# VHH binders against Mechanosensory abnormality protein 6 (mec-6), part 37

Target 1, 343 residues: Mechanosensory abnormality protein 6 (mec-6), of Caenorhabditis elegans (o01811)
Amino acid sequence: DLNKRVYNHTPGPCRVLTDNYKGTAGMTYVESQKRVYITLGYGRAHDLKTKTGIAFYKTNRTDGRSQQEMYDLIEMTINWNGYEYKKEFIPTGIDSYSSSNGRVLLYVINAHPNHQCIHFFQIVESSKLNHRKAICDPSFSSLQDIAVVGPDRLFVTNMAAFGRGWAQILEFSLQTGQGAVYYYDGSKLSTAASSLIAPTGIGYDAKRRILYVGSMIRESIFAYKVAKDTTLELLYEMMLLTSPIGVFVESKTGDIWIAAHPVIHESAWHYTHPENQNIHSPSQILRIRIQEEGNSWVTTEPYANDGATISASSSVVFTDEQMLIGSSFGRLLHCDLTHSYIT
Short names: E, the ipSAE of ESMFold2; O, the ipSAE of ESMFold2 at other seeds; V2, 0.75 times the mean of E and O plus 0.25 times the DockQ between their complexes.

## First folded at step 20 (VHH; framework vhh_7nfr_2)

Design S_35_11D (from R_35T31T with E107D; at its last look DockQ between E and O 0.87; V2 from the best seeds 0.00; counts 0 for: pae E 3.1 > 2)
Fold by ESMFold2, look of step 20:
Structure S_35_11D (fold): chain B 343 residues (1-343), chain A 121 residues (1-121)
Amino acid sequence: as target 1 above (343 residues)
Amino acid sequence: QVQLQESGGGLVQPGGSLRLSCAASGFTFSTYWMTWVRQAPGEGREWVSTITQSGDEKYYADSVKGRFTIARDNVKNTLYLLMDSLKSDDTAVYYCARDRWTEGYEDFDYWGQGTQVTVSS
């Protein structure tokens, strides 16, 4: 839609947590630690100069930190254990698994154009990751996001057959359906869903065993039932009329948070010219509350921006009355939620 | 040659306190996570608490949160469990275990002999 307008609003006071990286593309919340982990530096996949890495934000506001320290990001140190391709690491999609005994696993998509992989990490100290292994498969051409359903059990989205460029744009225009959802069962990779049109964000509701998969070109969220044998059954489609990029599912309520691009052609121009500060893509955050599965839901819009403050929102986390918004090439935003009608 | 030796168990009244110790030898203690596990008569093993190699993170089972404190002394190569507000449900044999998490495994490779804690009077 060439004439689509975005009217700025926020759910409460907002602030920039960091503007030091070209991209804060992925986030996951680890409730046992009260931390949001953020992937940094996606812009390097589009030839921007930036540091890459993983950091976390502490969500506990009553832990005795000063007001200045309250919004600090803490960068993780990665022990690669001799992994040969550590310099080809551009982290994006991220998710986690927490066991009852304090063990936390972190699963990260590497979006490097020539080394797309899933990296498996252990959190071993406050700010240290041990690299366990990487899964790299020839079918990984455009990995986008990851949803964890158990220890070393995960789904990933692969958006397109072409990873970049005009070939990918043509693929989307023709809607050839070359995207897929892959499943890793702890030892081998398989195809869980195929012939999908631009799958992007993915989120899992463990209580209901529902996997939500965004389709950027269809402007929809597809809901799949995850069977006990991990096969997927399509339940329904929620048409959003905006391009979903990131999906976050609240574990307690099952509410679905979506980072979306409401004007897809402006997003396309932004991705082709990420260094140009005059080219923006609007950023939108939706919250969907399911009232009856497949039949009715309520959608609210806690955040919207025309792209001037934050461009190309790619991820969202909501916890403890706080919302974080990541972006493909830019800053990380934090908002307090003070409007009761949003919750 | 790895050796873990628990001590400090005994009989205690409800509401009482005990401090368990686990002396470690035969390995570089400061590079391993350490864990306390307990086993009540006729029941399976129950995870109690885990501490990171430096002690900067500590984790507790819900049944003991706020009552138990795990600690380590990497100079003395000793793991501790400080147990306060003891209840009859805490009666068990308590074991310390070397956690292989930092080596990439989710199991424990060495265990102590255990020390009996009895809360009953």
Scores: ipSAE 0.369, ipTM 0.740, lowest interface PAE 3.1, mean pLDDT 87
Fold by ESMFold2 at other seeds, look of step 20:
Structure S_35_11D (fold): chain B 343 residues (1-343), chain A 121 residues (1-121)
Amino acid sequence: as target 1 above (343 residues)
Amino acid sequence: QVQLQESGGGLVQPGGSLRLSCAASGFTFSTYWMTWVRQAPGEGREWVSTITQSGDEKYYADSVKGRFTIARDNVKNTLYLLMDSLKSDDTAVYYCARDRWTEGYEDFDYWGQGTQVTVSS
C-alpha cells in the first residue's frame, strides 16, 4: 500500500542481540530448556555474503549468568554425519519437539535456492546438533516455515511454484494459488492443502488442534482444524491488512503472534536489493487473542518500526515477558515487555 | 561387552540420603548420555534423571527435582545419583541405562541389574 504509514513503538526496552549475520529469519522456543533457537544467514539465499548456522538465546534470567552474558547467543556445532550437501545449508524455518527426559528434536528448513529440504536434527549437548536425515522433494520450490505436531510429524509451507526471479513475481501478481501446505507423517510426504496464495508462516496450537497459516498476498491468517488423521479442514480466515511472514502460537493461551510486513511493495523492493542499507521494509508484530473461534478476536500491536531499527521482520517468539524479533536480512532484536497489549 | 553395575542402595529413614553409583565398562562412557530409571514393586519403569555426555546439562523428573542430583565422572567411567530428602514413594529398584541419543537413536540399549532403595521407618 502506497500511502501506508508505520508509527514506531515498542512494548518495552529493546536491544540488538546480533548484527553479525545477514538474516535471523526463524525462531522456535523450547520451554524445557528455556531456550530460543534462531536460524542465521538467510541472506545467502538472496546472494548476500554471510555465515549460516543455528544459535540459541537463553531466556532464564535467574540461572546465575552475569549481566554481560545474559544476552549472549550461543552458536551450535553441527555434526553432519557425512551429509553430502552440508555447505549448501541456509537455515530458515524452524520448529522443535521435546520430551520430558530432556530429548529435543529440531526441524529446520534449508532455503538454499537449488537444494530446498527439511533437515532433522537431534540436540545432543548444550551446543551440539547431530544431523539425522534430510527430506528433499522436487515440489519444494519455496519452502517458508514448519510446524511440528509430533516426533517427525510436521507441516511445511511452500509459498510458490517458482522459487525466485521474474516468474515468481508474475505468480504473485496474478495470485494463481500455486502454494501448498505439505505434511510429513514420519515416512511419507503428502499434500495437506493446495492452491494456496503465497502461504508463509505456520503455527500449531496443540491443545485446540488448530493450524494457522499466513498468506502474504491475501494479508490473512487461515485457521485449519487438524483432524485425528491429520487432514486439514478450513475453519475461517482472519483478515489482517498486513502481510504475515512468521507465526508463533503460545502453548498456554493459544494467543497468536505474527511477524508481518505492513507495506508489501517496500518489502518486495527490500528483498530484491537486500545489500542496500537505504532500502528498508517496515516491521510489525501483532498479537491476536481469539474470543470466539471464527467469529471474534482481539488484535494488538506490541511492536512496529518503519524499518530503520529492524527491516523485514520474519519471526517472533514471546516467552517469560520477553519478545524476540527475527528479520530476513538483518538484526535480531530482544525486547522486555512492560506494557500489556491485550484486553 | 557393555556392563553397567549399580551400587549404593539400602534401607534409609524418611528424610535421609543415599548416593547411588553405576560403574560402566565395555564402551566409551564419555560419548553417551546416561539415565537413571526406577521401578517400584508392581509398577512400570519411571524415568528419574538424565545427564549429557559431558555433564553440561542435567534433567530431572518433577517428582525428584530439587532433591536428587545426577553426576558423572568420565575419568572413572562412573554415573552417580545423590538422593536427599528421601520419601517413602522413592522406594524402588534403581537402574542406570545407556542412552543411545548421541548415536541417533531414541531408546536405551543396556541396563544394569539394579540396586534396591527402601525408604521406611
Scores: ipSAE 0.408, ipTM 0.761, lowest interface PAE 2.7, mean pLDDT 86
ESMFold2 (binder alone), look of step 20: mean pLDDT 83; pTM 0.835

Design S_35_52K (from R_35T31T with T52K; at its last look DockQ between E and O 0.04; V2 from the best seeds 0.00; counts 0 for: pae O 17.5 > 2, placed apart)
Fold by ESMFold2 at other seeds, look of step 20:
Structure S_35_52K (fold): chain B 343 residues (1-343), chain A 121 residues (1-121)
Amino acid sequence: as target 1 above (343 residues)
Amino acid sequence: QVQLQESGGGLVQPGGSLRLSCAASGFTFSTYWMTWVRQAPGEGREWVSTIKQSGDEKYYADSVKGRFTIARDNVKNTLYLLMDSLKSDDTAVYYCARDRWTEGYEEFDYWGQGTQVTVSS
């Protein structure tokens, strides 16, 4: 990608929702609440000084709020119920489930280098999270993202066998394929796919029962059919020629939104020097519409930035003609979509 | 309002056969995937078999493959489990469940009261 240029464009007017945290890495949309939940403070996993937490953005802009308050984030209060390792919580990958009995469940990856776990929460009392349990397995070395397929039933990506250091550098250089997708069935963890090369973002199209898994090093999205017995059948690969980090699937259309890093070496430099305000990584958002499964799709690029406005885009949500973009170490953006060609 | 009523259980000798039925009411049966689960005394619930709303996809737990057959009749709103070559390990209460797999999620949101199957010499 040494000759690759990034030309800035937006799908409409954009604004910063927050720059108060070093990282707004993960997001999920809860349609029943009209809320986007955002994980905050990923930079602490890379030794940046930042608060960590979970907040939400209300997507209903006609609910009577003033113009000043309609772009506010509301921080969640966590009731840990005595969980011993709460101080080691660095939230990142996130997904949700609205159960048939009205409970809204939130599933969050803890990216702490020494305490990688999946945390299970219930959303209560408007802005409170009740911690239900954590799954912490020795195989969790580099958890990235999560896709929910039922109450306490989920897939997670583990990017590499080695979580850091020279071993991980060698692993990526050789492309040994030591990443995996794990499945949790509500009681037992199992391997759903193995020998993957740097799996990152993961998203689930429930209506089509297709699981999309990004590969950072292969610069592709892999599509898997999810069988009722929970096995994954590889359907096809969509080559993007950019490194996918976050995947969001629209529940209504099945359109796939991808937060991507188009210049891998600038992304790597940014991740090694996240404190340096002059070291940027370009941010890119793609939208993919499947025309014929496995055979044809249309890709558009609603957003691109050379890194000056937002670096290292890591997550995206689209709903109600609004797009939110999260980043690994920086700010959270909101854009209105007004350009029909892009959308 | 959603109701699932199992029937057809009983006492049977090893190697015998039974046909379980589940009568469904209070929802549009033909639009839902349906599932059988079972629970032996002192054990958790074990998934047995699932059938697609159209009836053309059927899934079985390894413990029952080749011996059990799931079927449905969307005119009668009835789910069936045809059990053959029964073993003592098949002794359990069998439940019919409505499966939200129709929406792409693994959730059994309504259950019947169960029917007892006992396999003994």
Scores: ipSAE 0.478, ipTM 0.750, lowest interface PAE 2.2, mean pLDDT 87
Fold by ESMFold2, look of step 21:
Structure S_35_52K (fold): chain B 343 residues (1-343), chain A 121 residues (1-121)
Amino acid sequence: as target 1 above (343 residues)
Amino acid sequence: QVQLQESGGGLVQPGGSLRLSCAASGFTFSTYWMTWVRQAPGEGREWVSTIKQSGDEKYYADSVKGRFTIARDNVKNTLYLLMDSLKSDDTAVYYCARDRWTEGYEEFDYWGQGTQVTVSS
């Protein structure tokens, strides 16, 4: 029947923070630093010419910076400590942990087609990353996103059995459910959930101990209870009728922010031809407030765009009345939320 | 400031029993989940058992289920581990730890010095 329509709106004034990279795919908020870390250059995994790296945006609007400096990104310098495969680094999914000993740790998914790994970093000297190790398991074929539940304790989504190409397209068409959530306990990797249909974004609500996992093909968010032994118990499915790609959970409220692709076939076409400026994919940001766990929730849509301003939204962060939107192949957007009752 | 002190370890024969205690001070003990962890020589640390702040939820590693019992006394600020039917592979240094599971995270942020449990015939 009829294709979905996307009607543009914003929660307040918006601006471009950067369009210097083909992709601003992942973001994480570090409250102790008042910083949003952004992964840059996902387009290289799809053969686009782009630099890759990690940068941060400072969320404190009253720290004495000028208007010109207020929206600057600061690029991180990576000390790879001799890591052999540093040239095969395409960062995408990212999460952080502020350890009890004062260390701030970053965990980053490498989406390089030939080097699917989880990279472990420590933030040092304000704008420097020290590489600690990488975990590169043979089962990693299409790593998407990461959620941290402790120092070096994390869940990751692997979207499909085939990492790219016609085999992956066939896999999605048949809806065979060959995606998984893996758990890393600090030394060993295990399967936390299996037979999933295109798991994508993942986010953790620490206060409620709920892990939210998006399913691109099911157009849903699955909620899992995280047990003390870190096993996952499926609680419920929130049907969104839009393809979730990125998940962000507000630490204070537990509200769930979703970066979504509302027209999945346009998203697929955009991913197939990311170099073509005439092929857009709509971008949508949802905010979900749980009223009764498993039974009721309120969904609002703070942002939507037909793809002309930003295509294929892949990540979202909300903090300090500010919303950032990352995209798979394009620009990073910043919006002020001037009407809190709308969000 | 946070202090955890284990006691009650010793040498015991297989099939025997021991009761470990952990005296806590320097924090509000009754608001934290508490955990026992053990470390055998040459091995990594292994989670043994965890108890909720209220004492009404208790969790055990598969290796100790049915043999060990965790308990707490929030008036005396003391954590306990009753170990029955001890086996040689229970030989380890046992630590009590303050568990950040209270805050939803997998981290043990404060540890005691440990008490040695040795099971041998």
Scores: ipSAE 0.444, ipTM 0.749, lowest interface PAE 2.5, mean pLDDT 88
ESMFold2, look of step 20: ipSAE 0.000; ipTM 0.144
ESMFold2 (binder alone), look of step 20: mean pLDDT 84; pTM 0.842
ESMFold2 (binder alone), look of step 21: mean pLDDT 83; pTM 0.837
ESMFold2 at other seeds, look of step 21: ipSAE 0.000; ipTM 0.172

Design S_35_52Q (from R_35T31T with T52Q; at its last look DockQ between E and O 0.90; V2 from the best seeds 0.00; counts 0 for: pae E 5.6 > 2)
Fold by ESMFold2 at other seeds, look of step 20:
Structure S_35_52Q (fold): chain B 343 residues (1-343), chain A 121 residues (1-121)
Amino acid sequence: as target 1 above (343 residues)
Amino acid sequence: QVQLQESGGGLVQPGGSLRLSCAASGFTFSTYWMTWVRQAPGEGREWVSTIQQSGDEKYYADSVKGRFTIARDNVKNTLYLLMDSLKSDDTAVYYCARDRWTEGYEEFDYWGQGTQVTVSS
């Protein structure tokens, strides 16, 4: 609907964590470290001048830091181990795997238009990453997001067969279903789901073994059962009536957080003109609590903005009564949750 | 030659405290993650705690979190485990191990001989 309106509200006090990068597109929470990792500089994939990289935010509010330090982002240093195409790294979708002994692996999508890859990293000290390998398959045309199910085992969304341009616009207009979910088992890439219409965000509930995949054009979340052999069985579709971009699943509750674009044509204009400060895409965050699988769920809206404060929300993380919101081309937002209707 | 030597074990009553030490030699101690592992009679080895090279980040098994503290002294090349509020379930041989994570490998390559901790009335 071209007449949609967005009514601004927040779950509590909010602040800008950074405005220094054109894009804070992806985030993942690593509970063992009490850190949110953020990918920086997605706008470079759309020809904006920006630095790229990975940073983290420390979620522990009682670790003795000053109030000024409490909201700092700490940038990671990457040891590329001789990887030839490191200058073409535009990080976006990100997820992690934690072992019991403090070892953490990060998996990051490279959104470079001509070098779509999944990069595998090790966290080897407080702010240092070692690059392990990259997977760059010819089928990767528009990688969006990652859900990790084990060490070096992951699902990834590829939004469209054509990648970009007028062919992609026609593909979406016809809803021809050329997107896919791929599965990497540690050695081989395979197709886990095909004929999807603009798959975007992806999140995994490990306890229930359910994979949630957003469809930007259908304005829905698809729920898949993940079998023991990692094949996917479609369970149901949750119609959101808003375009999901990022999906975050709480490990403790299974609650599903969605970063969404409620006005898709404004999102389309923003993505084609990301440099124009007068072109906004509204930002919306939903929280979904499943009550009866496939039949009943409760949806709340902790955050909504018409685009003036934060445009084109692309990712969300909730932990420790804190919510972070990333955006495709702009600022990173942090909010304290004090509103009772989300509890 | 890499060597790891644990000490500080002993018999203690429930609720008591102990401090374990691990003296390291034969390698650049400050460039490696270090780990404590324990083994109770008849059980497999159980990871207890890991500390990064600088000591800035520390990780604990759920069974010991809040009771044990890992520390290191990179000048003296010594790893420590401070154990408080000890329970009978903590009775085990405690081993110090060198972690190859900073070299890009998921493995422990050198172990100490172990020190016995016994918690009983």
Scores: ipSAE 0.177, ipTM 0.626, lowest interface PAE 4.2, mean pLDDT 87
Fold by ESMFold2, look of step 20:
Structure S_35_52Q (fold): chain B 343 residues (1-343), chain A 121 residues (1-121)
Amino acid sequence: as target 1 above (343 residues)
Amino acid sequence: QVQLQESGGGLVQPGGSLRLSCAASGFTFSTYWMTWVRQAPGEGREWVSTIQQSGDEKYYADSVKGRFTIARDNVKNTLYLLMDSLKSDDTAVYYCARDRWTEGYEEFDYWGQGTQVTVSS
C-alpha cells in the first residue's frame, strides 16, 4: 500500500531544540562528556541555503543550568589547520572514539556532492575541534553513515552508485546492489561488504562485536559479526517493514534504535523537493531488543509522526531517559521518556 | 627547558586527605592539558586524572571518582590533586605530566620526579 497512514504518538513530552538549520542529520553520544554531538546543514547537499557545522547538547540535567539554558545547543568552532576545502563541508554521519583519559576523537562524513570524504577531528577544548585529516576516495559516491570500532578504525556505508537524481531512483527500484560497506584500518581503505542494496545507517555494539547496517530499499537491518581481524560475517536480517535511515546502539543493553521513513514514496518526494514546506515525509523511531541473536527480538515504536512536527527522521540517540531525533532537512527534537512501556 | 615538580606527598591514615601540587615552568602552562599519573611498586603507570587548559573539563579514573579532585591555577602555573577518603591501594608515587593533546597527539612528553603517597594504619 502506497498510501500508508502514520498515527502520531510520543514517549513523553517533546520540544524543538532547533529549527534554524536545514538538517540535523547525524548524532553521536559521548558518554564521558555527557554530550550528544549533532551535525547541522545536510540540506546544503540538496541545494538548500543553510549554515553547516557541528553542535552539542548537554545531557546532564542536574549540572546547575537554568530551565532556559537546559536545552541549548552549543556550536563547535573548527580549526581547519589550513584545509583548503573547508567551504565544501556538509557534515552528516558522525561517530566518536573516547579513551578513559578524556580524549575524544570525532569522525564525520562529508556529504558534499563533489567532495565525499571522511573527516577526522579531535576535541581540544570545551567547544573547539582540530581538523587532523580527510580521507577522500574515488569510490565514495554517496556516503551515508559511520561506525567507529577503534581509534582511526571505522566502517562507512556508501549507499549507491549514483549520488542523486532519477538515475538513483531507478537504481533503487531495480535493486541493483551497488552499495558497499568500506573499512578504514587507520592507513588503508578496503571493502568490508559489497553488493548491498541501499545501505544507510550503521551502528556498532562493541560489547558483542556486532555491526548493524540498515538497508533502505529492503526495509531491513542486517547484523554482522565483526571478527578479530575485522572481517564481517553476516549473521541475520531483521525485516522492519519500514526504511531504516539511522541506527543507534545502546552501549549498556545492546538495544537498537532506528530512525526510519515508513512511507517510501513520500520520502522520495521530500528528498527531491526539500524546499517545499507542504511536502512531508513521516518520521518513525523503533527500539529493538534482542532476545536471542538471530532468532528473536522485540520491537517497540517510541515515536511516530505524520511529518507535520518532524519530517524524514534520520538519526536518533537515547540516553538518560532522553531521546533526540534528527531530520534530513529540518528540526531537531528532544523527548523525555515517561511512558512505562517504553522505558 | 620544561620542568615539573611535584610536592605534598606523605604518610596518611586510611580515610585521610592530602593535597598534591605540581609547579610548572619552561612552557606556557595555560595552553596545555595536564594529567596526574601514579605508579605502585612493581606495576605500570596508571592514569589518575586529566584537566583541560582552562579547567572547564576534568576527567577521572573510575578508581578515584568522587574521592579525588583535579584543579589548576594558570596564574601560579600550578596543577593540584586534592585526595580525599584515601585507601591503602592509593599508595603510589604520583607524577604530573604534560599532555600533548593540545598539539594533536595522544601522548605525554614530560613528567616530574614524582611525590610519594603512602596510606597505612
Scores: ipSAE 0.051, ipTM 0.555, lowest interface PAE 5.6, mean pLDDT 86
ESMFold2 (binder alone), look of step 20: mean pLDDT 84; pTM 0.842

Design S_65_11D (from R_65E58T with E107D; at its last look DockQ between E and O 0.82; V2 from the best seeds 0.00; counts 0 for: pae E 2.7 > 2)
Fold by ESMFold2 at other seeds, look of step 20:
Structure S_65_11D (fold): chain B 343 residues (1-343), chain A 121 residues (1-121)
Amino acid sequence: as target 1 above (343 residues)
Amino acid sequence: QVQLQESGGGLVQPGGSLRLSCAASGFTFSSYWMSWVRQAPGEGREWVSTITQSGDETYYADSVEGRFTIARDNVKNTLYLLMDSLKSDDTAVYYCARDRWTEGYEDFDYWGQGTQVTVSS
């Protein structure tokens, strides 16, 4: 809609955790560590000058840290183990797998235009990662996001046949359905769903075995049942009337959090001119609580902004009455949730 | 040749304390996560605690959290387990194990001979 308006509101007090990187695009929550991992520097994939990396935020508010330390980000050091293309690393979509004994794996999409890959990392110290391998496939043209369903078992979204430029714009305008969800089973990559229209964010509810996949152009979330053999069965579509970019599923409740762009043409303009500080895309966070699978759900909007405070929200994490919002080209926000009807 | 040798076990009264030690040799000790694993009579092995290569993170099984403390001395190549508030169900053989996590595996490739901890009742 040409005249769509966004009414600003927050779920409670908010603050900027970092404004030092052009992009804080992906986030994952690791419950066993009480940490949110954040990917930094997505803007480099769109020719912005920025450093790239991975950092984490500690969610435990009672661990004895001072008030100023409480909101620190801690940058990870990566041991690349001789990987040839480490300078072409532009991290974006991220997810994790925790096993026993403190072992945590991170899976990160590399959004570099000429090196689209899935990178496998191991957390080996509080702020150190070991790179274990990368999976790069010729079909990876526009990787967006990743959802982990087991150790080294994951789904990824590939949004379009063309990675950028006028060809991608034409592809979206014609709604050709060239997007896909790929599945990696630990050794082999396969197509889990094809002919999708601009798939973006992806999240997995392990208890219910449901995979949620956003469609930017359809302004919807598709729910898939994940069979034991990991084939996908489409269950239903939730029409959002806003473009989903990031999906986070709460492990305890199954509630679905969505980072969305409510005004798609402003988002498109922002992505084509990310260097222009006067061009913003509104940011929106939705929370969906499933009442009856496939039949009824309740949607609330914990956060909305016209783009002045945070532009083009791309990821969201909720834990411990805290919400973090990442963005494609800008700052990372933290909000406390103090309104009972939102929580 | 990788060698792990535990010591410090013994007989102790409930509520008492013990300090287990594990002397490591034949490998770069500071490059590996290290773990304690125990085995009670007639039971399988139970993971107790793990420490990262520098010691900046420690992890504990729920059954021992708050009572046991894992530590390491990378100068002396020694792993420790400080056991406080011991209970009769802590009675077991305690093993020092080299964790292969820094090599990308979720297993233990070398074990000590074990040291017996017996909590009298």
Scores: ipSAE 0.433, ipTM 0.781, lowest interface PAE 2.5, mean pLDDT 88
Fold by ESMFold2, look of step 20:
Structure S_65_11D (fold): chain B 343 residues (1-343), chain A 121 residues (1-121)
Amino acid sequence: as target 1 above (343 residues)
Amino acid sequence: QVQLQESGGGLVQPGGSLRLSCAASGFTFSSYWMSWVRQAPGEGREWVSTITQSGDETYYADSVEGRFTIARDNVKNTLYLLMDSLKSDDTAVYYCARDRWTEGYEDFDYWGQGTQVTVSS
């Protein structure tokens, strides 16, 4: 019964890919490139001293690199094309769209308290991005994560009506349901779902057209059917009994990976005192395998940590028998999966 | 006037090799992604390979990966396709194409005249 308690365990050997940033909050996998893109420096939104940016990890193990180079991160250079607020860029939620010809679009949430926006990038070389545009709407008060459903077509979560502060704390305590999922159709922003309680991570299963949205306060994942006209129909709720922060959907299997905070009050303390290295929030990774939509699913826990190794896990990617775990204020972790029994 | 001019096609036996060249003029060659696209008899156009502005990344269709190599020489303004281990189903007209990706579009705006590659036993 030990897999149900907060005991440290891993799915295989793990290592730290970077410890040099205060936050490795968001990740997306681009299969055509065999790269995981990582957003760096979320802690700056909480006034921590840190560099911000976007980097990638190459997942291909047979490309002739040395063992040392296998775990390198490569930082992206951004051509901002004259964007005025580039110094206020604090990247967090991220997702991508890929065409077959090596053409990849990257969509990134700017979590800056005063300039919450969605940034649209074009990957133009190995380590270069062209900034195409940003959309910044007055309703963006607490953007969390993004799920792409087509080129320049995406859903985003806005966690609360109020930005970070006492009003938001009260909003969560009363569970007023003022969060939303917004939809951008390539030209116009609209509300796809409203009156949500602290929506956080979001992930899209393109094959089944199902959008999964985490609720931090309800400790659940909500599944929505995405109609052809892009309207959302709530299908069911999966109770997790832990606070989901990041959601990753495997494209091939439809399995759902969740980065979660199992102890809400320790997470709250960590987020209000991110500078204090003695304050940790346990990190948990769940994997959900749907047996029958809405009827049954199996939940396993590939990773758990009391916060000493990695605190406040915020994102997860699984690919090529590798798992990466990002965190809100800290290090990026990489694990090889060698024990399917514990996944 | 943008000009793309392919050469190097011909008749070859299965398992053989060819090198295609594409001479580019009338634009800043090093500022654009470049691609090879082919059209077999009775078929639509099939993307073959793409290379970035500096040549630091290359992309290949599954049907040619491991056998074909795309390269560019930004001093000579020339795009290349080295084709090894040729098969009969590689028979096609091969086109050099300029990619609009760096301008934010997912299409090709200029094409060469094409060069015929025929693989037969």
Scores: ipSAE 0.390, ipTM 0.737, lowest interface PAE 2.7, mean pLDDT 87
ESMFold2 (binder alone), look of step 20: mean pLDDT 84; pTM 0.846

